VHH binders against RNA-binding protein 33 (RBM33). Designs and how they scored, part 14

Target 1, 73 residues: RNA-binding protein 33 (RBM33), of Homo sapiens (Human) (q96ev2r1098to1170)
Amino acid sequence: CVVSVEGLSSSTTDAQLKSLLMSVGPIQSLQMLPQQRKAIAKFKEPAHALAFQQKFHRHMIDLSHINVALIVE
Key: E = the ipSAE of ESMFold2; O = the ipSAE of OpenDDE; V2 = 0.75 times the mean of E and O plus 0.25 times the DockQ between their complexes.

## First folded at step 17 (VHH; framework vhh_5c3l_4)

Design t3 (from r3 with Y30S S31R Y100L Y101W S108E; at its last look DockQ between E and O 0.05; V2 from the best seeds 0.00; counts 0 for: pae E 13.7 > 2, placed apart)
Fold by OpenDDE, look of step 17:
Structure t3 (fold): chain B 73 residues (1-73), chain A 122 residues (1-122)
Amino acid sequence: as target 1 above (73 residues)
Amino acid sequence: QVQLQESGGGLVQPGGSLRLSCAASGFTFSRYSMSWVRQAPGKGLEVVSVISSRGGSTYYADSVKGRFTISRDNAKNTLYLQMNSLKPEDTAVYYCAKGLWFEDSGYEFDYRGPGTQVTVSS
């Protein structure tokens, strides 16, 4: 149920990313890693993690293309 | 609280120029991408230009490329839009906005100013 979001714009806030994640489904956690332009998010449902990856991988957010990958636990 | 206030609008003839300014306060200006959006009569909101937090990246709508230039002065908490070679179709209320831009779904702003009227007419 975990995704990594890489290539985030430095201007994208945790609140904004949270809103984007929540547009797909509810999340359990969100960890921002600003120095790596990266975030780790956990969805409550595995299907939502997959849906988010499929929908937003290589999507441009705030002038930056993001890479979304599923993390296997 | 977040405040945005546009200025510099007015009436100009086709081919003329205007420079819009936006004074920002109530948030760390240098940490956010900023944008200019506009709404023409009878039309929806259109993203005109976006600039990254440090000004290293910009976006322009196809309709304004080569004519408009977005810039910012983070020391002054000010956003600018230089508009050259203005056309009648540029007539609109122009808003300074703070938010998140998506390439496919447009701009989702959480704040925008009251707007400044730009009218291009002979």
Scores: ipSAE 0.091, ipTM 0.504, lowest interface PAE 2.0, mean pLDDT 91
Fold by ESMFold2, look of step 17:
Structure t3 (fold): chain B 73 residues (1-73), chain A 122 residues (1-122)
Amino acid sequence: as target 1 above (73 residues)
Amino acid sequence: QVQLQESGGGLVQPGGSLRLSCAASGFTFSRYSMSWVRQAPGKGLEVVSVISSRGGSTYYADSVKGRFTISRDNAKNTLYLQMNSLKPEDTAVYYCAKGLWFEDSGYEFDYRGPGTQVTVSS
């Protein structure tokens, strides 16, 4: 149910990233780690985490390409 | 019912190595992601590493990348953390955790063990 999002621009906000996550499915939590250019998000359903990774891996946000990795249970 | 027991901590000199183990019981280990978290004296919890249920995906905190390696043996219900090139900053109690996520005010998990002390000093 957990994804890590790396390569975030320093301009990317929690609201912006939450909007992208929620476009795939409901989330349980979001942690922004801006000094590492990362975020960690937990979806309520494991299938939504997979769908988010498949849809947004290498997606461009604020002129930065992001990498999405799954952390599955 | 869930039991997690860490071992392998101790006192080590800077530059040394330790291998932590976590014995798991009371749940189907191979179905769950597992984590190592640590707490330095007087500090909050830090997520050190996470590994997926089958071991195909891993996460490392930047402070440990290249030095620590998480692994698991699902046949033995055991989680591992190989810690190389240890620094005094790695001194902490290390916890094995099942189910990890972040809520508004901190990291949460379904279960964690009692922890094992790692001390790095000369």
Scores: ipSAE 0.000, ipTM 0.166, lowest interface PAE 13.7, mean pLDDT 80
ESMFold2 (binder alone), look of step 17: mean pLDDT 85; pTM 0.864

Design t4 (from r3 with Y30S S57Y S108E; at its last look DockQ between E and O 0.05; V2 from the best seeds 0.00; counts 0 for: pae E 14.2 > 2, placed apart)
Fold by OpenDDE, look of step 17:
Structure t4 (fold): chain B 73 residues (1-73), chain A 122 residues (1-122)
Amino acid sequence: as target 1 above (73 residues)
Amino acid sequence: QVQLQESGGGLVQPGGSLRLSCAASGFTFSSYSMSWVRQAPGKGLEVVSVISSRGGYTYYADSVKGRFTISRDNAKNTLYLQMNSLKPEDTAVYYCAKGYYFEDSGYEFDYRGPGTQVTVSS
């Protein structure tokens, strides 16, 4: 149920990314890693994590293409 | 609750100008990209212009490039659209919208205002 979002722009905020994640489904947690331009998010449903990865991988947010990967527990 | 309210629409002659405003509330305005979309009679929604959360990026539809300018004042929670050299084909309801633009899939928004009518006619 976990995804990593890499390649975030410096202008992308927690609230902005949270909104993007929640457009797919409810999330349990969001951890921003600004120094790594990375975030880790946990969805409540595994299907939503997959859907988010498939939909938003390589999409541009604030002039930065993000890479979305599933984290297998 | 997210609220968006457009203003500044009206009737104008071809070649004229209008300035639309959008008052936003119920969310952290400065954290989100904003856009103007429009719907002409008998047509679907068209993305007119998009601006990133801090204004560093802007997008314009080809039909309005060089004529329209999008801007924002995050201190006032307000979005603007300066429309110059208006044409009859610009006639539409103009909506302020909150959403995201993606290069490969286009623009998606989750909220929009009730809209303001813009009519360009001689």
Scores: ipSAE 0.006, ipTM 0.302, lowest interface PAE 9.7, mean pLDDT 89
Fold by ESMFold2, look of step 17:
Structure t4 (fold): chain B 73 residues (1-73), chain A 122 residues (1-122)
Amino acid sequence: as target 1 above (73 residues)
Amino acid sequence: QVQLQESGGGLVQPGGSLRLSCAASGFTFSSYSMSWVRQAPGKGLEVVSVISSRGGYTYYADSVKGRFTISRDNAKNTLYLQMNSLKPEDTAVYYCAKGYYFEDSGYEFDYRGPGTQVTVSS
């Protein structure tokens, strides 16, 4: 139920990213790794992780295209 | 109006197989992920499997992994679930679902069909 979001702008906040994740479904956790331009989020349900990856992979946030990958928990 | 119609359910012995189909209309099928969900007697809904709009990504519940296979035919607007090695605990009404939105009250899809009964018993 884990996604990796990479390619984040330094302007993207945890609140902004949490809002995008929650638009798809409840999350269990979010860890921002801004030095790596990356975040790790765990959804409560694996189906939400797939839907988030499908909806937001390669979309632009704060002038940066992000890459969303599914990670096995 | 979104329309989903499941078929292919029935009575089967343990170890048997069934193939469920879901005919879809009233929306652009190829633009949405699709799901199979089930409800066993006296239980809530369980997401069985999800397939992405182009079929490149699939999800399976642990209880069915290795036994069930989700697929879709976007040219025919049809979703499928191949169920092998069926067990009595797979007995449920199986629903085809479009859309993907969860509320505090549990699972909610934009639309689901009326369901098809699968019964696995000796």
Scores: ipSAE 0.006, ipTM 0.167, lowest interface PAE 14.2, mean pLDDT 79
ESMFold2 (binder alone), look of step 17: mean pLDDT 85; pTM 0.855

Design t5 (from r3 with Y30S S31Y V50I Y100F S108E; at its last look DockQ between E and O 0.09; V2 from the best seeds 0.00; counts 0 for: pae E 12.2 > 2, placed apart)
Fold by OpenDDE, look of step 17:
Structure t5 (fold): chain B 73 residues (1-73), chain A 122 residues (1-122)
Amino acid sequence: as target 1 above (73 residues)
Amino acid sequence: QVQLQESGGGLVQPGGSLRLSCAASGFTFSYYSMSWVRQAPGKGLEVVSIISSRGGSTYYADSVKGRFTISRDNAKNTLYLQMNSLKPEDTAVYYCAKGFYFEDSGYEFDYRGPGTQVTVSS
């Protein structure tokens, strides 16, 4: 149920990323790691994590391509 | 609900200028990158320009670099496109879009305005 989002723009906010995540499904948590240009998000359902990874990998947020990976628990 | 409304289009001679505006509502404007896309007669949609949520970064199609300038005023929820040195090939319907780019599938947007016609002709 967890995805990592890497390659975030320095201008990307928690609310902005949360909005993108929520467009796929509800999330349990979102942790921004600004120094790493990275975020960790947990979806309530595993299917949503997969869907988010498949749909938004290499997506541009504020003209920065993000890399989305599933984190195996 | 999300709403986008373009204005400023019209008929202009080659070499002329136009300034397009887009009024946005129904979402937190400053949270999202915005784009101008256009569709010429008989052609598909192409991205003209993209601006980041806070305006710190911009993208321009090669065909408009040096001639067009995208900007935004987040306090007014407004997107702009300054179009200089217009050419006949710039003739198209111009749309304000709340969208994103995917390398595999191209440009996509969840919302766009009804568009404004730009015609460049002598």
Scores: ipSAE 0.040, ipTM 0.495, lowest interface PAE 3.6, mean pLDDT 91
Fold by ESMFold2, look of step 17:
Structure t5 (fold): chain B 73 residues (1-73), chain A 122 residues (1-122)
Amino acid sequence: as target 1 above (73 residues)
Amino acid sequence: QVQLQESGGGLVQPGGSLRLSCAASGFTFSYYSMSWVRQAPGKGLEVVSIISSRGGSTYYADSVKGRFTISRDNAKNTLYLQMNSLKPEDTAVYYCAKGFYFEDSGYEFDYRGPGTQVTVSS
């Protein structure tokens, strides 16, 4: 499944977010949307998307609280 | 529609250098991380390198680290791969891809170019 990560700091890089995502499980894609301060990531397995959302929703990264939502496809 | 076109491949002797280019169109290039992936004969896809949308972060496979350099020019909508100290094991079709790919993630990139052949042989 797909997660949306919103509220990203302008300082947060692809590599930093990739590291955080991969701490939960393998990902299929990561798309940064810098004008929206948002990223969309697809996990290979739905359980990892849920685990990421539960673990990191409202997590502080680069001094910004992020909102993680599961995207219903 | 997303279009990616690789160029710069060819036949080169071991120890040689090549620079690959990828011209991008049909999307806002500067919004996306970009990657180079390769497929050697009879093998699956291997992620060679990834570069962030702003160019500040890079990833390299261990097999190419120190020899290859990924870069991008967002003003020209172009992705590059400088390949130095080439070895026969680098022989593959090299693809430019929108986004990133991880072998253990099962990522399949739907947006890649047709590839450019790199052959390293005496």
Scores: ipSAE 0.006, ipTM 0.190, lowest interface PAE 12.2, mean pLDDT 79
ESMFold2 (binder alone), look of step 17: mean pLDDT 84; pTM 0.851

## First folded at step 18 (VHH)

Design u1 (framework vhh_5c3l_4; at its last look DockQ between E and O 0.90; V2 from the best seeds 0.00; counts 0 for: pae E 8.5 > 2)
Fold by ESMFold2, look of step 20:
Structure u1 (fold): chain B 73 residues (1-73), chain A 124 residues (1-124)
Amino acid sequence: as target 1 above (73 residues)
Amino acid sequence: QVQLQESGGGLVQPGGSLRLSCAASGFTFSSYSMSWVRQAPGKGLEVVSVISSRGGSTYYADSVKGRFTISRDNAKNTLYLQMNSLKPEDTAVYYCAKGLYWFDSGTEYSFDYRGPGTQVTVSS
């Protein structure tokens, strides 16, 4: 149910990333790690995490490439 | 509720200038990249320009580089496009778009919302 989003611009905010995540499905949590240009998000449903990774991996937001990986808890 | 409203379009002679504005409400404007996209008669959408959420990075299509300038005022929730040295091929409906994304190739777009557009017509 967990995705890692890496390559975030220093100007990308939690609100923007939350909007992207919620366009796919409801989330349980979002942890911003701005010093690492990274965020960790947990979806309520595993299918939504897969869908988010497939849809947004290697997209650009705020003119930065992001990499999305699935993390098994 | 998300609202985007473009303004500033009109009829102008070749070589002239126009300044487009887009008033935004219903979302945290400063959290999103913003874009101008256009659609010429009988054509698909073309991304004209993109500006990062805080304004530090910009993109311009080759067809408008040196003539158009994108800017934003996050305190006023407003996006701008200064259009100089206008040409007949710039004739299009211009849309303000929230959260425009490319695929890695730069040819696929995904945005949360766009406004109703403003017509720009460049004709002698």
Scores: ipSAE 0.012, ipTM 0.358, lowest interface PAE 8.5, mean pLDDT 81
Fold by OpenDDE, look of step 18:
Structure u1 (fold): chain B 73 residues (1-73), chain A 124 residues (1-124)
Amino acid sequence: as target 1 above (73 residues)
Amino acid sequence: QVQLQESGGGLVQPGGSLRLSCAASGFTFSSYSMSWVRQAPGKGLEVVSVISSRGGSTYYADSVKGRFTISRDNAKNTLYLQMNSLKPEDTAVYYCAKGLYWFDSGTEYSFDYRGPGTQVTVSS
């Protein structure tokens, strides 16, 4: 149920990314790692994590390309 | 409640200028990239220009590069589009859009919200 979002713009905010994540489904947690231009998000449903990865991998957000990967525990 | 309202459109002659404004409310304006998109008669919606949340980066469609300038005032929750050297092919309804995202290919995009639009007509 976890995705990593890498390549975030330095200006991308929690609110913006949360909105994007929530467009797919509800999340349990969101951790922003600004120094790494990275975020870790946990969806409540595994299907939403997959859907988010498939939909938004290689998207530009705030004019920065992001990579979305599923984190398998 | 997210609200976007465009203004500044009108009728101009070729070579003329217009300045569009978009008043935003109901969300943290400075947290989102903003864009101008337009739809000409009989054509699909196209992205005209995008500006990052803090204004540090911009994108322009090839058709408007060098003529249009996007800017924002986060303190005023306002987005702007300065349009110079207008051409008849710029005739369209121009929309202010919140939270534009697009694929690396640049051919697919999405946004959270857009305003009702303002008409821009370029004609002699």
Scores: ipSAE 0.159, ipTM 0.588, lowest interface PAE 2.6, mean pLDDT 91
ESMFold2, look of step 18: ipSAE 0.007; ipTM 0.193
ESMFold2 (binder alone), look of step 18: mean pLDDT 86; pTM 0.871
ESMFold2 (binder alone), look of step 20: mean pLDDT 86; pTM 0.872
OpenDDE, look of step 20: ipSAE 0.078; ipTM 0.526

Design u2 (from t2 with G99L F100Y; framework vhh_5c3l_4; at its last look DockQ between E and O 0.04; V2 from the best seeds 0.00; counts 0 for: pae E 14.9 > 2, placed apart)
Fold by ESMFold2, look of step 18:
Structure u2 (fold): chain B 73 residues (1-73), chain A 122 residues (1-122)
Amino acid sequence: as target 1 above (73 residues)
Amino acid sequence: QVQLQESGGGLVQPGGSLRLSCAASGFTFSSYSMSWVRQAPGKGLEVVSVISSRGGSTYYADSVKGRFTISRDNAKNTLYLQMNSLKPEDTAVYYCAKLYWFEDSGYSFDYRGPGTQVTVSS
């Protein structure tokens, strides 16, 4: 199951974001799209994608509020 | 036709324990993530916990971490919530929910049972 994370600061690194994602559960992939201020991550389990969205939607990272959305495939 | 039947609620003193059960029928239980959600009077729904279809992954709201444990028995089509160290703020109607995803990046909870009342007071 896939989440998009939008509104990222230009200073947010892939390592920082991977750490947040993995605090919820194992991921299969992480794609950084910094020009769009966006990242796309795929969790191995749908429950982890839901949990990440619930926990981190509108969370503040590097003085920027992020928006987390679930993407159905 | 999805059927969800919650049970195990009741009146408990602060610090006590309850174990909620949800009997599921009308769908392939083992194929879906399941959740417990609760609604206190005058409040919206709060997602309490989520468990993956095979039981390998769980989520807990911060307000219940370390006190509540979600589990499932796919052979019996039953979802459980063990609730320990109960507090007055845990007072709510608890619903068992089937999770599903909308194609357009949304998701929703399908809760069709009557819920079970949990009341924590002395």
Scores: ipSAE 0.000, ipTM 0.199, lowest interface PAE 14.9, mean pLDDT 79
Fold by OpenDDE, look of step 18:
Structure u2 (fold): chain B 73 residues (1-73), chain A 122 residues (1-122)
Amino acid sequence: as target 1 above (73 residues)
Amino acid sequence: QVQLQESGGGLVQPGGSLRLSCAASGFTFSSYSMSWVRQAPGKGLEVVSVISSRGGSTYYADSVKGRFTISRDNAKNTLYLQMNSLKPEDTAVYYCAKLYWFEDSGYSFDYRGPGTQVTVSS
């Protein structure tokens, strides 16, 4: 149920990313790693993690394309 | 080196007001959500308020809703907490905290300041 989001713009806020994640489904957690331009998010449902990866990989946020990958725990 | 330093605490009467400030340095302030947390004597740490990195979203504990206002000035690397209608139960050490993780069950912080004492008493 975990995704990594990489390539975030320095201007992208946690609220913006949370909103994007929540548009697919509820999340359990979000960890922002701005110095790495990265975030780790857990969805409550595995299907939502997959859906988010498929829908938003290479999506443009604040003029930056993000890379979304599923993380197998 | 991350540094957070609170100021503005003090002794006030019930119904009074205080404005806390937190000076931040050593990190990109505008990239992180920030929080005020407090700890009263004999009680655990309580999240009072949270504000997103650019101030677009806020959270307040039920106990302070309508009385406290969190804000930030990213140009000054400063976090604020306006506290109105203070009550004795607001007496606590108030900490400025840097947020890096949040979830349904709460928030996680990697840094916080030394705190400032707020005492509400008649």
Scores: ipSAE 0.017, ipTM 0.392, lowest interface PAE 5.2, mean pLDDT 90
ESMFold2 (binder alone), look of step 18: mean pLDDT 83; pTM 0.830

Design u3 (from t2 with S33Y G99L F100T; framework vhh_5c3l_4; at its last look DockQ between E and O 0.03; V2 from the best seeds 0.00; counts 0 for: pae E 13.9 > 2, placed apart)
Fold by ESMFold2, look of step 18:
Structure u3 (fold): chain B 73 residues (1-73), chain A 122 residues (1-122)
Amino acid sequence: as target 1 above (73 residues)
Amino acid sequence: QVQLQESGGGLVQPGGSLRLSCAASGFTFSSYYMSWVRQAPGKGLEVVSVISSRGGSTYYADSVKGRFTISRDNAKNTLYLQMNSLKPEDTAVYYCAKLTWFEDSGYSFDYRGPGTQVTVSS
């Protein structure tokens, strides 16, 4: 139920990313790792994490293409 | 070799119902998350619904919540989509998809079947 979002622009805010995640389903947490251009998010349901990865992998946010990966917890 | 065969599509009036089936073979069906995806005319693929390997967790696109129900029968290697209150916007080719993990992209949706056409019109 955990996704890693990589390739974030330094201008992408936690509020923007939270809105994108919540468009797929409720989340339990979001951790921004801006020096790595990365964020870690946990969805309440694992099916939502899979759907988010499929929908948004390689999409563009703030002129940067993002990579979404699933992380085994 | 993964084989997916969709069936149950057709022409229906708005407000009608259809039940799609997907017969799966060539892999251990009960070990994989499964999904229905659709492609409307001139559009890209949309994930309609996802179901966990045991059926305990589901996801639905907002456009279909409350109208569609995904289910699976692991003993019959079959995935289902019950589609109620159909709208013209649901017109699409519907594909059954197996979720497969890839290192640099996470899960990918493997939809090798021919799909089944659903047309909702007056």
Scores: ipSAE 0.000, ipTM 0.224, lowest interface PAE 13.9, mean pLDDT 79
Fold by OpenDDE, look of step 18:
Structure u3 (fold): chain B 73 residues (1-73), chain A 122 residues (1-122)
Amino acid sequence: as target 1 above (73 residues)
Amino acid sequence: QVQLQESGGGLVQPGGSLRLSCAASGFTFSSYYMSWVRQAPGKGLEVVSVISSRGGSTYYADSVKGRFTISRDNAKNTLYLQMNSLKPEDTAVYYCAKLTWFEDSGYSFDYRGPGTQVTVSS
């Protein structure tokens, strides 16, 4: 149920990313790693993690293309 | 799919003018805020101007206020940037960008065109 979001713009806020994630489904947690331009998010449902990865991988946020990967727990 | 294509760039002398256009397709153009952003050599992306869906609200970077005018024709799905009194520091690749609104979090740029080169040089 976990995805990594890499390549985030420095201007992208946790609220923005949360909204993007929530557009797919509810999340349990979101951890922003600004220095790495990265975030880790956990969805409540595994299907939403996959859906998010498929829908938003290479998607642009704040003029920056993000890379979304599933993290196997 | 969303497509944005800029045009109108070129080489001009300082003090000259250019008018950029952006042809949009693949989405309901009139429902979205649009923007011009630019990237100068060795610099990051800079938001130049933003315009609301119906054109009632605009934003300009301080560096271009009074010189640049953003506008849109929703009937033509086209965004414009009139650039007057151009300066060498305006030299950049100019991109048309689409904004997407997220509830409770504001907006994000989610698409941009391939860009058009603007060079201001004597």
Scores: ipSAE 0.044, ipTM 0.432, lowest interface PAE 3.2, mean pLDDT 91
ESMFold2 (binder alone), look of step 18: mean pLDDT 85; pTM 0.856

Design u4 (from t2 with F100L W101Y F102W E103F S108E; framework vhh_5c3l_4; at its last look DockQ between E and O 0.10; V2 from the best seeds 0.00; counts 0 for: pae E 12.7 > 2, placed apart)
Fold by OpenDDE, look of step 18:
Structure u4 (fold): chain B 73 residues (1-73), chain A 122 residues (1-122)
Amino acid sequence: as target 1 above (73 residues)
Amino acid sequence: QVQLQESGGGLVQPGGSLRLSCAASGFTFSSYSMSWVRQAPGKGLEVVSVISSRGGSTYYADSVKGRFTISRDNAKNTLYLQMNSLKPEDTAVYYCAKGLYWFDSGYEFDYRGPGTQVTVSS
């Protein structure tokens, strides 16, 4: 149920990313790693993690392309 | 509730200028990319310009590069579009849009305002 989001713009906020994640489904947690331009998010449902990866991989947020990967627990 | 309201549209002659404004409320303005999109008669929605949440990055459609300038004032929750050297083909309803997300096959945004009419005609 976990995804990594890499390549985030330095200006991307928790609120913005949370909104994007929640557009797919409810999340249990979100950890921003600004120094790595990365975030780790956990969805409540595995299907939403997959859906998020499929939908938003290579999307551009704040004019920065993000890479979304599923993290195997 | 999210609200966006455009202003500044009107009728101008070719070569003229307009400055659009968008007043935003109901969300943390500085947390989101903002954009101007437009729809000309008989055409689909077109992304005109995008600005990152903090204003550090911008995008312009090829058709408006060098003529339009997007900017924002996060302290005033306001988005701007300076339009110079206007052409008849710029005639459209211009919308302010919140949270634009781009991908190879297209784009989406969270919300857009009701729009303001821009008409360029001699």
Scores: ipSAE 0.019, ipTM 0.418, lowest interface PAE 5.5, mean pLDDT 90
Fold by ESMFold2, look of step 18:
Structure u4 (fold): chain B 73 residues (1-73), chain A 122 residues (1-122)
Amino acid sequence: as target 1 above (73 residues)
Amino acid sequence: QVQLQESGGGLVQPGGSLRLSCAASGFTFSSYSMSWVRQAPGKGLEVVSVISSRGGSTYYADSVKGRFTISRDNAKNTLYLQMNSLKPEDTAVYYCAKGLYWFDSGYEFDYRGPGTQVTVSS
């Protein structure tokens, strides 16, 4: 249910990232870690986390390619 | 000073159409996803649709998919919901919302408008 999003531009806002996540499905939480250029998000449904990773891995946001990884708990 | 103001609600017969609009001010509209949520009488809130900040991605609840279309005009700070093939079960107060987070226990909003009533009755 958890994805990490890394490689975020310093100009990428939490609103932009929430919009991308919500386009796939409902999220349980989003934590921005700007000092690490990273965010952690948990989806309500595990299938949505897989879909998000597949659709948006290496997607370009604000001229920066992001890396999306699944985190298995 | 966030303000959201819905309009376009009303009484309509089943199978009819309505177009809702939401005028937004007091925040950078183009930086946020926006949502339509509804509350039927005696029920909790249901997320109807979400649109990304740039409009490139949308989400629809299964109950409205294929009938409703969300859109936005970032130059006018306005959010829209085109509602076609309306059913009595669509009767609700419809709210536009900013800052939506989806949680297991429901939804959290930064702000929502006062809502507009949509009534679908034979």
Scores: ipSAE 0.006, ipTM 0.174, lowest interface PAE 12.7, mean pLDDT 80
ESMFold2 (binder alone), look of step 18: mean pLDDT 88; pTM 0.895

